# Designs tried in a protein design chat: VHH binders against Mechanosensory abnormality protein 6 (mec-6). Part 1

Every score and structure here is a prediction.

Target 1, 343 residues: Mechanosensory abnormality protein 6 (mec-6), of Caenorhabditis elegans (o01811)
Amino acid sequence: DLNKRVYNHTPGPCRVLTDNYKGTAGMTYVESQKRVYITLGYGRAHDLKTKTGIAFYKTNRTDGRSQQEMYDLIEMTINWNGYEYKKEFIPTGIDSYSSSNGRVLLYVINAHPNHQCIHFFQIVESSKLNHRKAICDPSFSSLQDIAVVGPDRLFVTNMAAFGRGWAQILEFSLQTGQGAVYYYDGSKLSTAASSLIAPTGIGYDAKRRILYVGSMIRESIFAYKVAKDTTLELLYEMMLLTSPIGVFVESKTGDIWIAAHPVIHESAWHYTHPENQNIHSPSQILRIRIQEEGNSWVTTEPYANDGATISASSSVVFTDEQMLIGSSFGRLLHCDLTHSYIT
Below, numbering starts at 1 at the first letter of every chain, in headers, positions and changes, except where a header shows other numbers; antibody chains are not in Kabat numbers.
ipSAE, averaged over its two directions, is called F for ESMFold2-Fast, E for ESMFold2 and O for OpenDDE. V2 adds 0.75 times the mean of E and O to 0.25 times the DockQ between the complexes of E and O.
[cut] stands for letters that were removed.
The coordinates of atoms that the task and the answers printed are left out; those that the model quotes come from them. Centres of patches stay.

## First folded at step 4 (VHH; framework vhh_8emy_2)

Design g01 (from d05 with Y101F)
Fold by ESMFold2-Fast, scan of step 4:
Structure g01 (fold): chain B 343 residues (1-343), chain A 124 residues (1-124)
Amino acid sequence: as target 1 above (343 residues)
Amino acid sequence: QVQLQESGGGLVQPGSSLRLSCAASGFTFSSYWMHWVRQAPGKGPEWVSSISSDSSYTNYATSVKGRFSISRDNPSKTLYLQMNSLRPEDSAVYYCARETFSSGSEDYYGMDVRGQGTQVTVSS
C-alpha cells in the first residue's frame, strides 16, 4: 500500500468531458437508447452549493450531432410525482432495467449520511424521470452500488454497519465483517450475503447468472452463482492487489470491468477532504476475462493515472470500443479503445 | 379478481379511425399505469402506448406517435386508444395491460393482460 504507484497509460485517445459537477460516482448503460446515465455531485455532498443530479451521455458517434454536442452531458428533469422530496438527494450508485417494449427503469442510491434510500424512477420522455417509489430500510447504513436482475428486483451492497466517520474507520481497521448484500424482490428486502468486509461495486452477468461483488479492504472480487430462487452460492474470490470501487459487466463477453483505487490511504484522505482541489488520488481500470472452464482468469489494465487527469476512479462503462471513467470527485473521461478486441 | 375487457375493433379501410376501449374491474384502476399492446399475425407483442395513473404522462411507440392518442376515465374505470390515419401495418389484436411490478413479472407492463383482445384489420 505505502510504496504503491501507477504508471500513466491509456488504451487510445482520451477526452476530459466538460461539466459543472464535482462528481460522477455512478454510471449505467442503456443499450437500446445508446446512452450512459450518470449520477452527479456525490463527492461534495455535504457542501450545500454542490450541484447534484442525473445526466446522460450519448455513445453513438455517427449521428448528426455537432462536435460540441457529441461530448456534452444532458441533465435529466426529475418529476418527484408528489413524493415529499427532501433537498438531501445525493445520488451515487445507479443501475437500470430495459424492457423489450422500450421502457427503462432507473434505480438510484440516495447516499444521505443519516437516511439512505433507493429511489425507483421511470424514464418517461427523452430527458425526464418520473419518481415511482423509494425504499428506506433501517438496515441501510452505507449503501454503495446496485445490480438489477429484473423489473424492481435488485441486489444492493451495504459496506459497513457504521456510516462515514471514525466508527467506520475503526470497523475497517478491525475487519469485523459487518458488510452485506441485500436483495429486493419488488416488495420484500432480504439478506442475500452477510459478514462481508467492505463490499463496494456490484455487477450481474445475466447470461451466466453470476453476481460479482467487490471488497475494498480485501482487494478482491467475489463471484456468486445466482440460483433460481435468487440465493447466492460463492464460486470463488479473485484477488486484485487493488481496491475495487465500481464494477461493470460487459453483456456481450461477460468481461468484468473494475474502477479501482490502487493506493487506498490516498483515496481515504480524499474522501475526508473532498473540498480540497489539491488532492489527486490514483485511478486504475482493470478488465477481467474468465477462461473457458471458469477456474482461471486474465486481468489487464487498460487505463491508469496518477490522479492528475482523473482522481480516484469510481465507475466505468465499456461499450462500442468506448470506455467512460467517472470519479466521486469530478471529471468524466471518454476514451476510444484502439486495440480493444484482440485475441 | 382482476379483469380487463377490450372492445371497439373492426375491419376498416386505410386512413380510417377507430376508438378502442378497455373496461377494468377487480382493482383500484386509478392507482395504476395502463398500457396498450398489440400482436400482429406471426409476430411477438409490440408495446403501443402508456398512460400514468393521473393522465399527467403519456408515451407512444414511434410507429404510432402523432396518429394514436391514449386516455383514461378513472371514475368509469375505462382506458381508451384513439387511432387515426390507420395503416395496413396497424392490423393486429390489441390488448390492454395493467402495469404491475408486485406480481413478480419479468415484463415491465406486467402479467395482467385479460380478455380476448380486440381485432383491428386495416385493408381495402
Scores: ipSAE 0.005, ipTM 0.222, lowest interface PAE 11.0, mean pLDDT 79

Design g07 (from d05 with S102P)
Fold by ESMFold2-Fast, scan of step 4:
Structure g07 (fold): chain B 343 residues (1-343), chain A 124 residues (1-124)
Amino acid sequence: as target 1 above (343 residues)
Amino acid sequence: QVQLQESGGGLVQPGSSLRLSCAASGFTFSSYWMHWVRQAPGKGPEWVSSISSDSSYTNYATSVKGRFSISRDNPSKTLYLQMNSLRPEDSAVYYCARETYPSGSEDYYGMDVRGQGTQVTVSS
């Protein structure tokens, strides 16, 4: 339904953390540091004029910090270790891995229109990233999101055979199923799932060993059992009636958080004019809990906005009764949850 | 030393119910995810169901969802599979299997110990 209506509401008080850097397309939470790492710039919209980077936001509200320090984004300094990238750094999808030895690794999609890579970084001195390696494969045409399952192992979604443009729009309209989930095992890339229709957000539940993959065009989430040989077995498809873009799995509960575009044609138009601040696309956050028998689920909507506060929500993180919402078109929201109740 | 022993199989009519049991010994049962896997004659093994170490998470193959129920009793070190509305297609040797590493390990993939199996035959 192209005429879907959004009713504005919040789960508690919300604050805009930054209007600097256009775009906050990806986020990952590192519990050991009490930090959310955020990719900055219109990466998903491929705006090469916008300043890009990686920053973090501290979720711990105290430690004697001033009011300003509580809400500041801190930009990371990147040490590329002699890696020459001939393409602009356009970060989008991001995930993290915390090792038992205290090391934290970040995995970042560089969404350059013609040549896409996944960069591996190590967090070193609080605000410094050391580049470790890059995976650049010819099959990377439209990378969206990463689900890390080990320090050198990850799943990644590739949305379409064609990059952003009219050919991709035609591909989606025909529903030819050219999307895929790739798996990297530390040495080689393989196809874990194929013939998918516009796969977007991806999240891994390590406790259940289920991989959740969003489909923008089908308006659903696919749940796969992950086997040792990386084979994915489809368990079920959860219909959302909205287009999932970002997926976050809450480690403690197994709850699935989704950043969605409820009116896809408006967000699609916005991607053609990312610098136009007069274009507002609706935002929606869903929370899904799988019920005890595993055969049903409950979906709630903790946040929705007509686009005036935040347009086209693309990422979400939930931790300690706090929700962060990002968008490819700017702004970062911090909301306190006063009713996070889902049964 | 480490052993899994299945029981409870048999010959039943279509539409019947069976409960399979798996007795574990030689390891800390309460620390491991457990699985049920089946293998029909002439076919490869098929994963059926999984349960987390504390029973908070369960998963089922689409072919058995809504009919089978997995459970465990950590004090008695026993895994169960309640099978309802049995079909001829459910005829197989059923194995219980232990995850490769205890819960909380960085490697959550695979199964390293499997029992001898219990035969289930659904036939009129």
Scores: ipSAE 0.000, ipTM 0.191, lowest interface PAE 13.2, mean pLDDT 80

Design g08 (from d05 with Y109W)
Fold by ESMFold2-Fast, scan of step 4:
Structure g08 (fold): chain B 343 residues (1-343), chain A 124 residues (1-124)
Amino acid sequence: as target 1 above (343 residues)
Amino acid sequence: QVQLQESGGGLVQPGSSLRLSCAASGFTFSSYWMHWVRQAPGKGPEWVSSISSDSSYTNYATSVKGRFSISRDNPSKTLYLQMNSLRPEDSAVYYCARETYSSGSEDYWGMDVRGQGTQVTVSS
């Protein structure tokens, strides 16, 4: 809808944590560590001089940090373990697995335009990652996001057959379903769902065994039941009236948090001109609570912005009355949530 | 040759404290996460605690949280478990275990090397 407009509002006090890396495209929350891991440097897809990396943000406020240190990001050092293409690392989508024995594994999309891979890391020290392996499949044309369901077992979204340009715009305009969800079982990649229209964010509710997949063009979330053999059964489609990009599932409540583009033609224009700092595209965060038997839901909007503070919100994490918002165009936003009810 | 040797167990009264030790050899101790696992008579193994290679992360089973403290000394290649306010329910053989780097292996069965164990008995 060309006539859509956002009304700027925040759920409480907000601050910008960083814009130096030209992208904060993905985030994952590790509850056992009270840390959010953030991928930095999506802008490298357009400028190979752009700094890239993985950093974490501490969500605990009682660990002796000064006021000046409270909002700092801490960069991870990466031991690539002999991996040859480390200089072409453009991290975007990320998810994590925390084992019962305290081991934490990270899975990261490398969104290099000509060579897309998923990298497997282990957290070995407070600020150190060991690279374990990578999977690079010829079908990886437009990887978006990862949902981890077990150790080295994950679903990943591939948005379109054409990764950019007029061909992708035509693909979306014709609504040709070339998108897919792939599943990796620790050894082999398979197709879990096909003929999807622009699948984007993906999140897994382990307690309810439900996989949520966003569709940017349909402006909806697909809810799938994950069977014991990891096959997907479509339960329902939730219409949002906005384009979902990032999906985060709150483990305790099952609440679904969505980073969305409320005016998709403006964000599409911004993606074609990422170098132009005068272009701003709107940001929106939704919180969805499934009610009763799971056949109805309530949607609230904790955050919306015209793009001047943060453009084209791409990821969101909520924990401990705190919300983090990331964007492919940069800036990481931290908001403290004041008291609110979700009906 | 990879080896783990636990010690420090014994018979104690409820409310007492014990410190368990695990001496490691044959591998680069400072590069591995380490774990404590226990097995009570007639029960399966239970994960107790984990510590990262640099001691920056520690985790505990709900049953021992607030009472037990895991630590390590990388120069001496030794893992410790300080057990306070011991209860009869803590009676078990305690094993130390090295984290595995095996892809796709997880939960505490993914840990690859365990020692012979040290017996802890909490009784009046």
Scores: ipSAE 0.011, ipTM 0.322, lowest interface PAE 9.1, mean pLDDT 80

Design g09 (from d05 with Y108W)
Fold by ESMFold2-Fast, scan of step 4:
Structure g09 (fold): chain B 343 residues (1-343), chain A 124 residues (1-124)
Amino acid sequence: as target 1 above (343 residues)
Amino acid sequence: QVQLQESGGGLVQPGSSLRLSCAASGFTFSSYWMHWVRQAPGKGPEWVSSISSDSSYTNYATSVKGRFSISRDNPSKTLYLQMNSLRPEDSAVYYCARETYSSGSEDWYGMDVRGQGTQVTVSS
């Protein structure tokens, strides 16, 4: 990470969609709706005046009438259905399940520092979420990301045994394997993988039944075969030479998109001073195509920035030759891909 | 192995009621969403109804909404479909299906259909 250099470049024309939210930490793509759902307001953990919520961005350009409406986010209204969670909602990791019967379910990490849960929502009407339930297991110390494998069935990464603070810094410095991947089967939470070093982004390729788990400290991605009983078999580890934070699997190609922190000490410093608008930490997006049944892979870098345009990229979605990049520190970036080869 | 056994079909007149059952084995029934799917002669399969693992969520196809009711009994590992006010258009083989996280590249509904189904015929 100390030896990493960032060369500013884009895959085509890019635009900043919003500065109103301090954090666009998580994204999920719902193909049936042509929408990306985005968690807003991670900065609320540091600034109580930051607004939080969930919004969507339309990827289908044929339905937009005005130029302003084409690039605006639409906020979701949440109906909590009497759920008595009294603490603030700080949404981060998000994933979705779309069924053949047209229902769409959203699963959202609430990363409140003192109480971490996963909230289960259903999308009703165009811009409304109904809360269905939450799971708030005592083992949820540092939840990062969700990979949905079926309705109410999901994998979730827990980065460290300790939440943010001195104990977690010591844990990372010693490189102890205290991270885990948990699996929720619709009724019970279990440990799917343990003794992991700082697991972060997670993505599932349903067609190939491969689960990809990023490791921030190892600077790698683990590829697991998911058995029919949901047990994980490690297939290989892919070294990135950068810290993966967000993982997105492109359904049509199986390509793996990674939002990464190429200089981790700079992003770590930025996380301690999120209120300072003059601090910039680098952003990097990788696109990976697995070849020869996992024996080799090709990595390209569609986007890199020194942090001035978008700092510490935390999420990425690619669809319809469009790329969206989110960050825990704000801004949502939209890029059109004009020329991109991966073989 | 996953096994699903449908029963309760038959020949009935329009306006009649039937209760279909599906006995499940070989998996943790209480952890899975369950579905009813039907297939009429010469037509593709049609999704009918869904129920979440804990029964907190149910959904119905527009064609059956208000007439059919899905339910489950997790202790007995049984899925039910109560069909009221049956119409000739409801005539089909009815299958229960476990929602799958992946059945392979050819999973057309994200549903694991294992049984022979149960025939429902609604005719004069």
Scores: ipSAE 0.005, ipTM 0.380, lowest interface PAE 9.9, mean pLDDT 80

Design g10 (from d05 with T100L Y101F)
Fold by ESMFold2-Fast, scan of step 4:
Order: C-alpha cells, then structure tokens, then sequence
Structure g10 (fold): chain B 343 residues (1-343), chain A 124 residues (1-124)
C-alpha cells in the first residue's frame, strides 16, 4: 500500500558520507576529541565477505581538512586480546566514557548470533584501540545498546529471551515482556529492570541522572531515575507512536534524540533479507525536549525518509548543529541544521 | 593531591540559617559534580545535596528540599550550602565530596570525602 510511505523531510542540507562497510548501526560522541565513533558492517554480517569494524568521523570543521576529506570516515585498528574475538566481531551498540585525565574507553556489543558479548576497548593512539576484556554472559540473548555511567560501569538492553527466528517473532507478537536491562558494575552483572517489552536504544543523562530506555513494540521511551546504588526508579513513560531503535541524549540541553522505525513491519522484513538491495524501509528521527520538572515534553521530527536515502535509521548523534544518522543496512547521513533550537 | 576543606558550621537555634563553604584544590573543580553529605552521631552518612559541574542541575534529599540551597563558584573553586529554617534533626558533621569515577572498582555515585567536616548543632 503506497499510503504507508512517510513524508520526506530534512532539517537542512544532507549528504551521504563515505562508508566502505554495509552497516552503521551504532554511534557514540566523544566531545573531548570532537569525534563520533561508528560501528560498521552489522546489517550485512550474514554475508561471509562483509567487512566489520569501528571507524570515526571528525565533527570539527576547522582542522584544515579539504572539503572532500571533511566527510571521510577513518577506520580504527584494533589490537585484540585474542584472535578469536576478531573472527566473531559483529559490532552494533556502542558507548564511551571520557575521563578527566583525557583517557577514552569504548564499550561495544558483539551481536554474533550464537555468542553475544560486550567488548571493552581503550583508545591508545589517534586510530588504534586496545582490547581490554570481554563479558560473555549466558543471559545475553539479544543485546541492543549500551549506556555508560562510569569507567567500566554500564547499563545494557537485552531485547528478548529468544535470540532469533519464530520463537522471537511469537514473543514480540504476544508482548510477553521477556526483555531486560542489565547493569555491570566492573566485576558483576545484575538485572536492573525486567519484564520489558522489546527494549532497544538506551541513553543516559548524566546531569539529571536519568536513564532513557526505548521500547520498540510499546512505541515508547521509559525514563528511570538512577539512584546512588544504581537501582532504577521508573519516573514515566513517553509515548512516541513510532518504534524507537536508537537513543542519544544531548549533553548541553538534555534533549532526547531518537532513531526510529516508523513502519516496523517493513524494517522487520528488511532484517530477514539484509542482502537484498531492493528493500528500502523508512527512517525517522525525533527530538524530545522535556519541559520544566519533567511532567510534559515536546516532540519534533527533524528528519523522515521513505528509505531511499537511508533505510531503517538505527542511531543518531547531534552536536554543533550537525546531525549524523546511522543504519544497520549502510549509509551514514550527515545533515547541517539550518535552524537550531535556542532552549 | 585532592584537598577539600569545609567551614561555616556552628551552634544555632531552631529556625536559624547557616551557610557552609567547601574550598577545593588539587583537581579540576569545574569538571566534577559536587555533593554535601552529613553524618549524625551513631548514624551512617546521609546524602544531602548535589550540583552538576556547570550548576545546571541540583538535587536535594527530601528532608531538606525547600530549605537548603546548593551552589558553586568555579573560578574560586568553592562549593556552598545555604541552610535555612534549621531543625534539630539537621545536627550533624557536614562534609563536601567530589563525585569519584574509578576504573571499575567503585560505584558511579562514589564520593571522595577528603575534609574533616564542619559541625552543625541545632539546639535551644
């Protein structure tokens, strides 16, 4: 049905960035470096020859680069603590921690179908990552995204009890609430929230100490207060009328940016046929501004596309009037915002 | 070398006001969340208030909300707690603390308390 298409809209001029991989599913912004780190290759990982890895994009336009070089991705070299990790590396969710002494730590979900892990890296040179450790818990069935709250301390979403196939589809159809948020304290994993329906994107507002968790099937964002002992207190649920996939919290304003799938049946079909270049699923970016004491909010839609420019938007980062949009199926989109919000 | 020095405590009557100060040195004060924590005799430490690095966010314990106000002056590296309408149950040693992040051994809300504290006594 043609009437299922979204109305195409951009916030300003957009361009497709250079990408040698077939997926850009996760992004994290490191303000101290003026860099966005991007996970590559996820949506095409079913292909034996798909390249995977991590790259960065420089947001600083004043460093003397040519216009062509300004939009290039730079691939990271990874020093693995074991060759077996490299062979099984299908990166998706990513988040970062920047210490006051200039050290940057990256945390990356390996979404390998049979053995899901979270990998811990340290940036050691301008384009090198040292692998420090991995957490591969038996409870990891469908990891989606990471929110870092301190050095080696993080929340992670697990979408479903069943990792793939008919059982997961039935689980989603019945809305049985088998999803969870796990918390890792540097030594042990615990369950921070349970009985969730398809939790996906997760983002942390360090200034307010609020954790935002997307629910793909409920079409909402849950807001939790993070207590001193890292226990979660549900504050409220924000209804979106669209399926959230990626969550980004803007540090300067506290605004919540959502990468969403507005027609979930089309994106679900696309995930079952990632190799088919003829499939396009819609993309949508929302921006949420919480008013006063958090009892009301305003939602705007800076970007929407029918999938021809970018399919199934999975991640978003906003900084310095620039918006980056990633997708599990490739293409990294860069948009300049012609009208910035002041408040 | 982290130093935190609290001052401004004293003996006051119920309903009075006091302003506590915390002078910080040995770290980049403007980069850290700061907290006030109090400890009454025979009790464990109780969190009182927190302020973000840029003062955009402040939080208060339910017991002090509406009576206490936290603020900071980053150029002078000083944290403040304005205490109004003091009650006998506010009597405690008050400590300032920076929010400590460690390499995976401590909680996200871990506090680095380096000062001797300042005694507040509210009695008639």
Amino acid sequence: as target 1 above (343 residues)
Amino acid sequence: QVQLQESGGGLVQPGSSLRLSCAASGFTFSSYWMHWVRQAPGKGPEWVSSISSDSSYTNYATSVKGRFSISRDNPSKTLYLQMNSLRPEDSAVYYCARELFSSGSEDYYGMDVRGQGTQVTVSS
Scores: ipSAE 0.000, ipTM 0.161, lowest interface PAE 13.1, mean pLDDT 79

Design t01 (from d05 with N59Y)
Fold by ESMFold2-Fast, scan of step 4:
Structure t01 (fold): chain B 343 residues (1-343), chain A 124 residues (1-124)
Amino acid sequence: as target 1 above (343 residues)
Amino acid sequence: QVQLQESGGGLVQPGSSLRLSCAASGFTFSSYWMHWVRQAPGKGPEWVSSISSDSSYTYYATSVKGRFSISRDNPSKTLYLQMNSLRPEDSAVYYCARETYSSGSEDYYGMDVRGQGTQVTVSS
């Protein structure tokens, strides 16, 4: 419903960690380091004048978080390591691979309107990334999010056949299904799923070998079984009644966390005026638990806001009873989760 | 030429300690992650431990966690592995290895240079 209104609530005490960066579009959690890596700048909103970068937030520093905001948000330095630096780097979707030998690899979408690529980085020092390679394929028209399944192996969503503009708006209005999920095996890119309607967030449950793909226009999540050869088998479609943008899968429980736009027309209007500080579009976080039988699920809403605290939530990470929420329009929100009986 | 030279191995009894060293030359040691890998007779290589370029991250195989400690001294270009409470199953040739930045591999070791190794034998 276009007349939906959001009622503000939080799962516990929340704090805004950043006012300086105007976008926090993507996040990935690296458990071995107790860090969340965050892409900074208006990547999805295409504000090319905004400062961009990659930063991390430490999840095991509760005392540090209680001090001045941004204390534990540290910007990474990038060593392009012989690769030609692309001016106007616009990072958005991000995911990571952590090996047991200590290698941590980051995969970042560069959503530049004319040249979309996925950049491969390695974390080498506490605040330094080494660039390893990039893949830039002509089919990359509207990359949204990455789900890593192994070292240099990943699924990526491409939302539409056309980039941002009138053709994409018409494509969405007609629901023609021009979106896709691509798979990169470390060497070759292939199409894992096609004819999708506006695929956005993507997340992988490694323990259960299930890939979750959000559809913004259908207001749903598709669940695919991932075979040993990485082919996808559709298991079911889960209707949300809201537009999923970011998907995070909690590795321990298999719970699906979704950053959503509950009023898509307000978010769409905000995207046409990303520099206007007076525009607020609603934010919503959902948590989904699949029942053991797999034929039903429970959906809760830990967070909702009218947009004044954080507009158009685009990413979410949950770890250690903590929730981080990012947005293409800025602000990084940190909430401590309390049980409902504690109040 | 890139070179890694391991030392400090030997024959010890179960429960003993050893400290392995790896002297590096021919590259900017302080810019690379370093690893310890071991190989027992008739078995494939097993990753043991890793350390980041600035020592901010250290990782250990489950089989050695709590017993082994990895460290490095960047000024002297030396990598160390302190091995405590040694067991017969720790008997192997121990190699230090430099992390690679270039090629992706299905093998998660990601090592492009290894030394000649140092033999550790734990027996009574």
Scores: ipSAE 0.034, ipTM 0.469, lowest interface PAE 7.8, mean pLDDT 80

Design t02 (from d05 with S50D N59Y)
Fold by ESMFold2-Fast, scan of step 4:
Structure t02 (fold): chain B 343 residues (1-343), chain A 124 residues (1-124)
Amino acid sequence: as target 1 above (343 residues)
Amino acid sequence: QVQLQESGGGLVQPGSSLRLSCAASGFTFSSYWMHWVRQAPGKGPEWVSDISSDSSYTYYATSVKGRFSISRDNPSKTLYLQMNSLRPEDSAVYYCARETYSSGSEDYYGMDVRGQGTQVTVSS
């Protein structure tokens, strides 16, 4: 809806954590560490001068840090282990696998126009990533997001047959359904779902074995049951009346958090002119609770902004009454939730 | 059918070495993280070590770190555990296990297939 507008509101007090990087497009939460890992520097996709990397934010507030230190991001040191092309690292989508023995693995999309790959990292020590491998497949034309289902096993969304540009715009205009969900089993890549219209955010509920896939153009979320052989069975489609970009599943409740572009026309214009500081596109966060029968759901909107505070929200994480919101255009918001928006 | 078969156990004296082997069949061995788990009489199972599908990463329980080394040969579909400086407390049935599909930062890494085990006894 070209004419829809947002009314600015927050779920509690919010603060901007960083604007040092031109993008905070992806986030993953590691409960065992009380950390959110954040991909930085999406702006490098059009401006290679932008600083890129991965940082973490600590969600625990009872560890003796000062008020100022409490909101700082800590940059990860990356050991590339001889990997070539590291200068072209534009990290966007990210997900993690954590085991009860303290092992944490990170999987990161490199969204460079000429080098779409997924990088496999291991977290070592407190602030270091060791690069293990990368998968770069000719079918990777527009990777968006990752949902990890086991160590080195993941689903990934590919939004369109063409990368960013005129051909992709025509593809979306014609709604030809060239998007897909791929599955990597640790050795081979396969197609888990095809003929999708602009799939974006993806999230996995391990307890319920449900995979949620956003469709930007359909303005919906697809819910799939994941079988033991990782085949997907479509359960239902949830209509949102907004364009989902990022999906986060709250492990404890099964609640689905969505970072959305409520006016897709404005965010599309912003993506074609990212250098123009006078362009703002709206941000919206939804929280969805599926009812026990699976036949209905309750949707609430904890956050909305006209784009002046944060444009084009692309990722969200919720933990311990705290919400983090990231964007492809930069800024990272931290909000304390002072009221429950779903019960 | 998915199968794992351990071998190489036996009776040894303290300070000795043993090399355990696990032969895998019925699945794409090179796609899975693999584990060694042990169980002593009257105790619950204890995780010992794991190795990534490509051998890039290995992890060890504190009780065995520096003494044991895990390795794999993907072409032969075999997992190994080299045990050095064995102690009486290492006496247990040793099992190899395949890691299953289990995601999420707080999830226990699931093991869906175990072998029948190989007995290791360390005594004088």
Scores: ipSAE 0.027, ipTM 0.505, lowest interface PAE 7.0, mean pLDDT 81

Design t04 (from d05 with S52N S56D)
Fold by ESMFold2-Fast, scan of step 4:
Structure t04 (fold): chain B 343 residues (1-343), chain A 124 residues (1-124)
Amino acid sequence: as target 1 above (343 residues)
Amino acid sequence: QVQLQESGGGLVQPGSSLRLSCAASGFTFSSYWMHWVRQAPGKGPEWVSSINSDSDYTNYATSVKGRFSISRDNPSKTLYLQMNSLRPEDSAVYYCARETYSSGSEDYYGMDVRGQGTQVTVSS
């Protein structure tokens, strides 16, 4: 949408969290730990020295932290366990699997321009990750997001045949549908859905066995039923009138949270000039509740900003009346929700 | 030598409390998640509780949640399990274990080191 205007509003009091990294592109919530794990963005092509990594943010307010400490990110240390062919670590999409006994596995996209991989980690200590394995398939050209469906079993979106640059812009302009959803079963990678136009955020509702896939260019969310053999059956497409980038599914309610770029040409411009801190692109968070009939939904907009507070929102997590918003261009925002904004 | 030594078990009546201890040696205790696992006669091992290296995360089996409390003292290299409101079905040998770095396991039960155990018997 060429001239769309956003009306700035928040769902309650918001604050910018302490972060020395350029981006906060991906987030995953671990309910059993009351933690959100956040990928800390790599610098733009001109700033290869920007810190990257993984951090967590504690969502509970009862752990005895001071007011100052309550809003700080805690950086994870990574034990790579002799991972031999590692390149620069550029973490973006992330998701987690929590076992009933509290064991947590993290799956992280490494979006290095020449070597895209998904890294498999185990949380072994308060602030330590053990690297377990990586998958680096030649088909990984533009990985965006992960939806975990079980231990070492996941769906992943590949947005385009080309990575960021002019070739990808041309691909999107022609709308050739070269995006895909891949499925990894713990041993082999397969194509779960193909011929997709710019698939981005992905989220899984385990209770209903529904996979939600955002399409940036179509401005929609696809809802797929996941069969026992992991085959996807398209149920419906939800039109958003905005470009979805990140998708988060509340495990308890099944509500779908979307981090969106409401003015896609401004975010595209920002991607070509990422070093310019004076460029702002709007941010928008949507919350969607599917009605019990399954063929209609209610959409609310708990957050919108013209880009001055947070530019081009790319990830969102909601838990315990708290909302976290991340962006590939930096800033991590924490908002307390005074009331539920969905009915 | 990596060693784990459990203690504190015994014979108690239903409704009583016991505190189990596990003394660790031969490894950097403060760097590992620690677990309590129990095994009742004629049954397989059952995971009971976990604690991370800094004590800021704990987890419990549903059968013991609200009654048992796991804790650790890193300077003394000791793991504890405070067991309250004990029931006859809590009768088992209790083992201290450190977390395994196994990439193939989705369970905390597949542990790097397992202790010798301490017997807990709850009977009237």
Scores: ipSAE 0.000, ipTM 0.263, lowest interface PAE 12.2, mean pLDDT 79

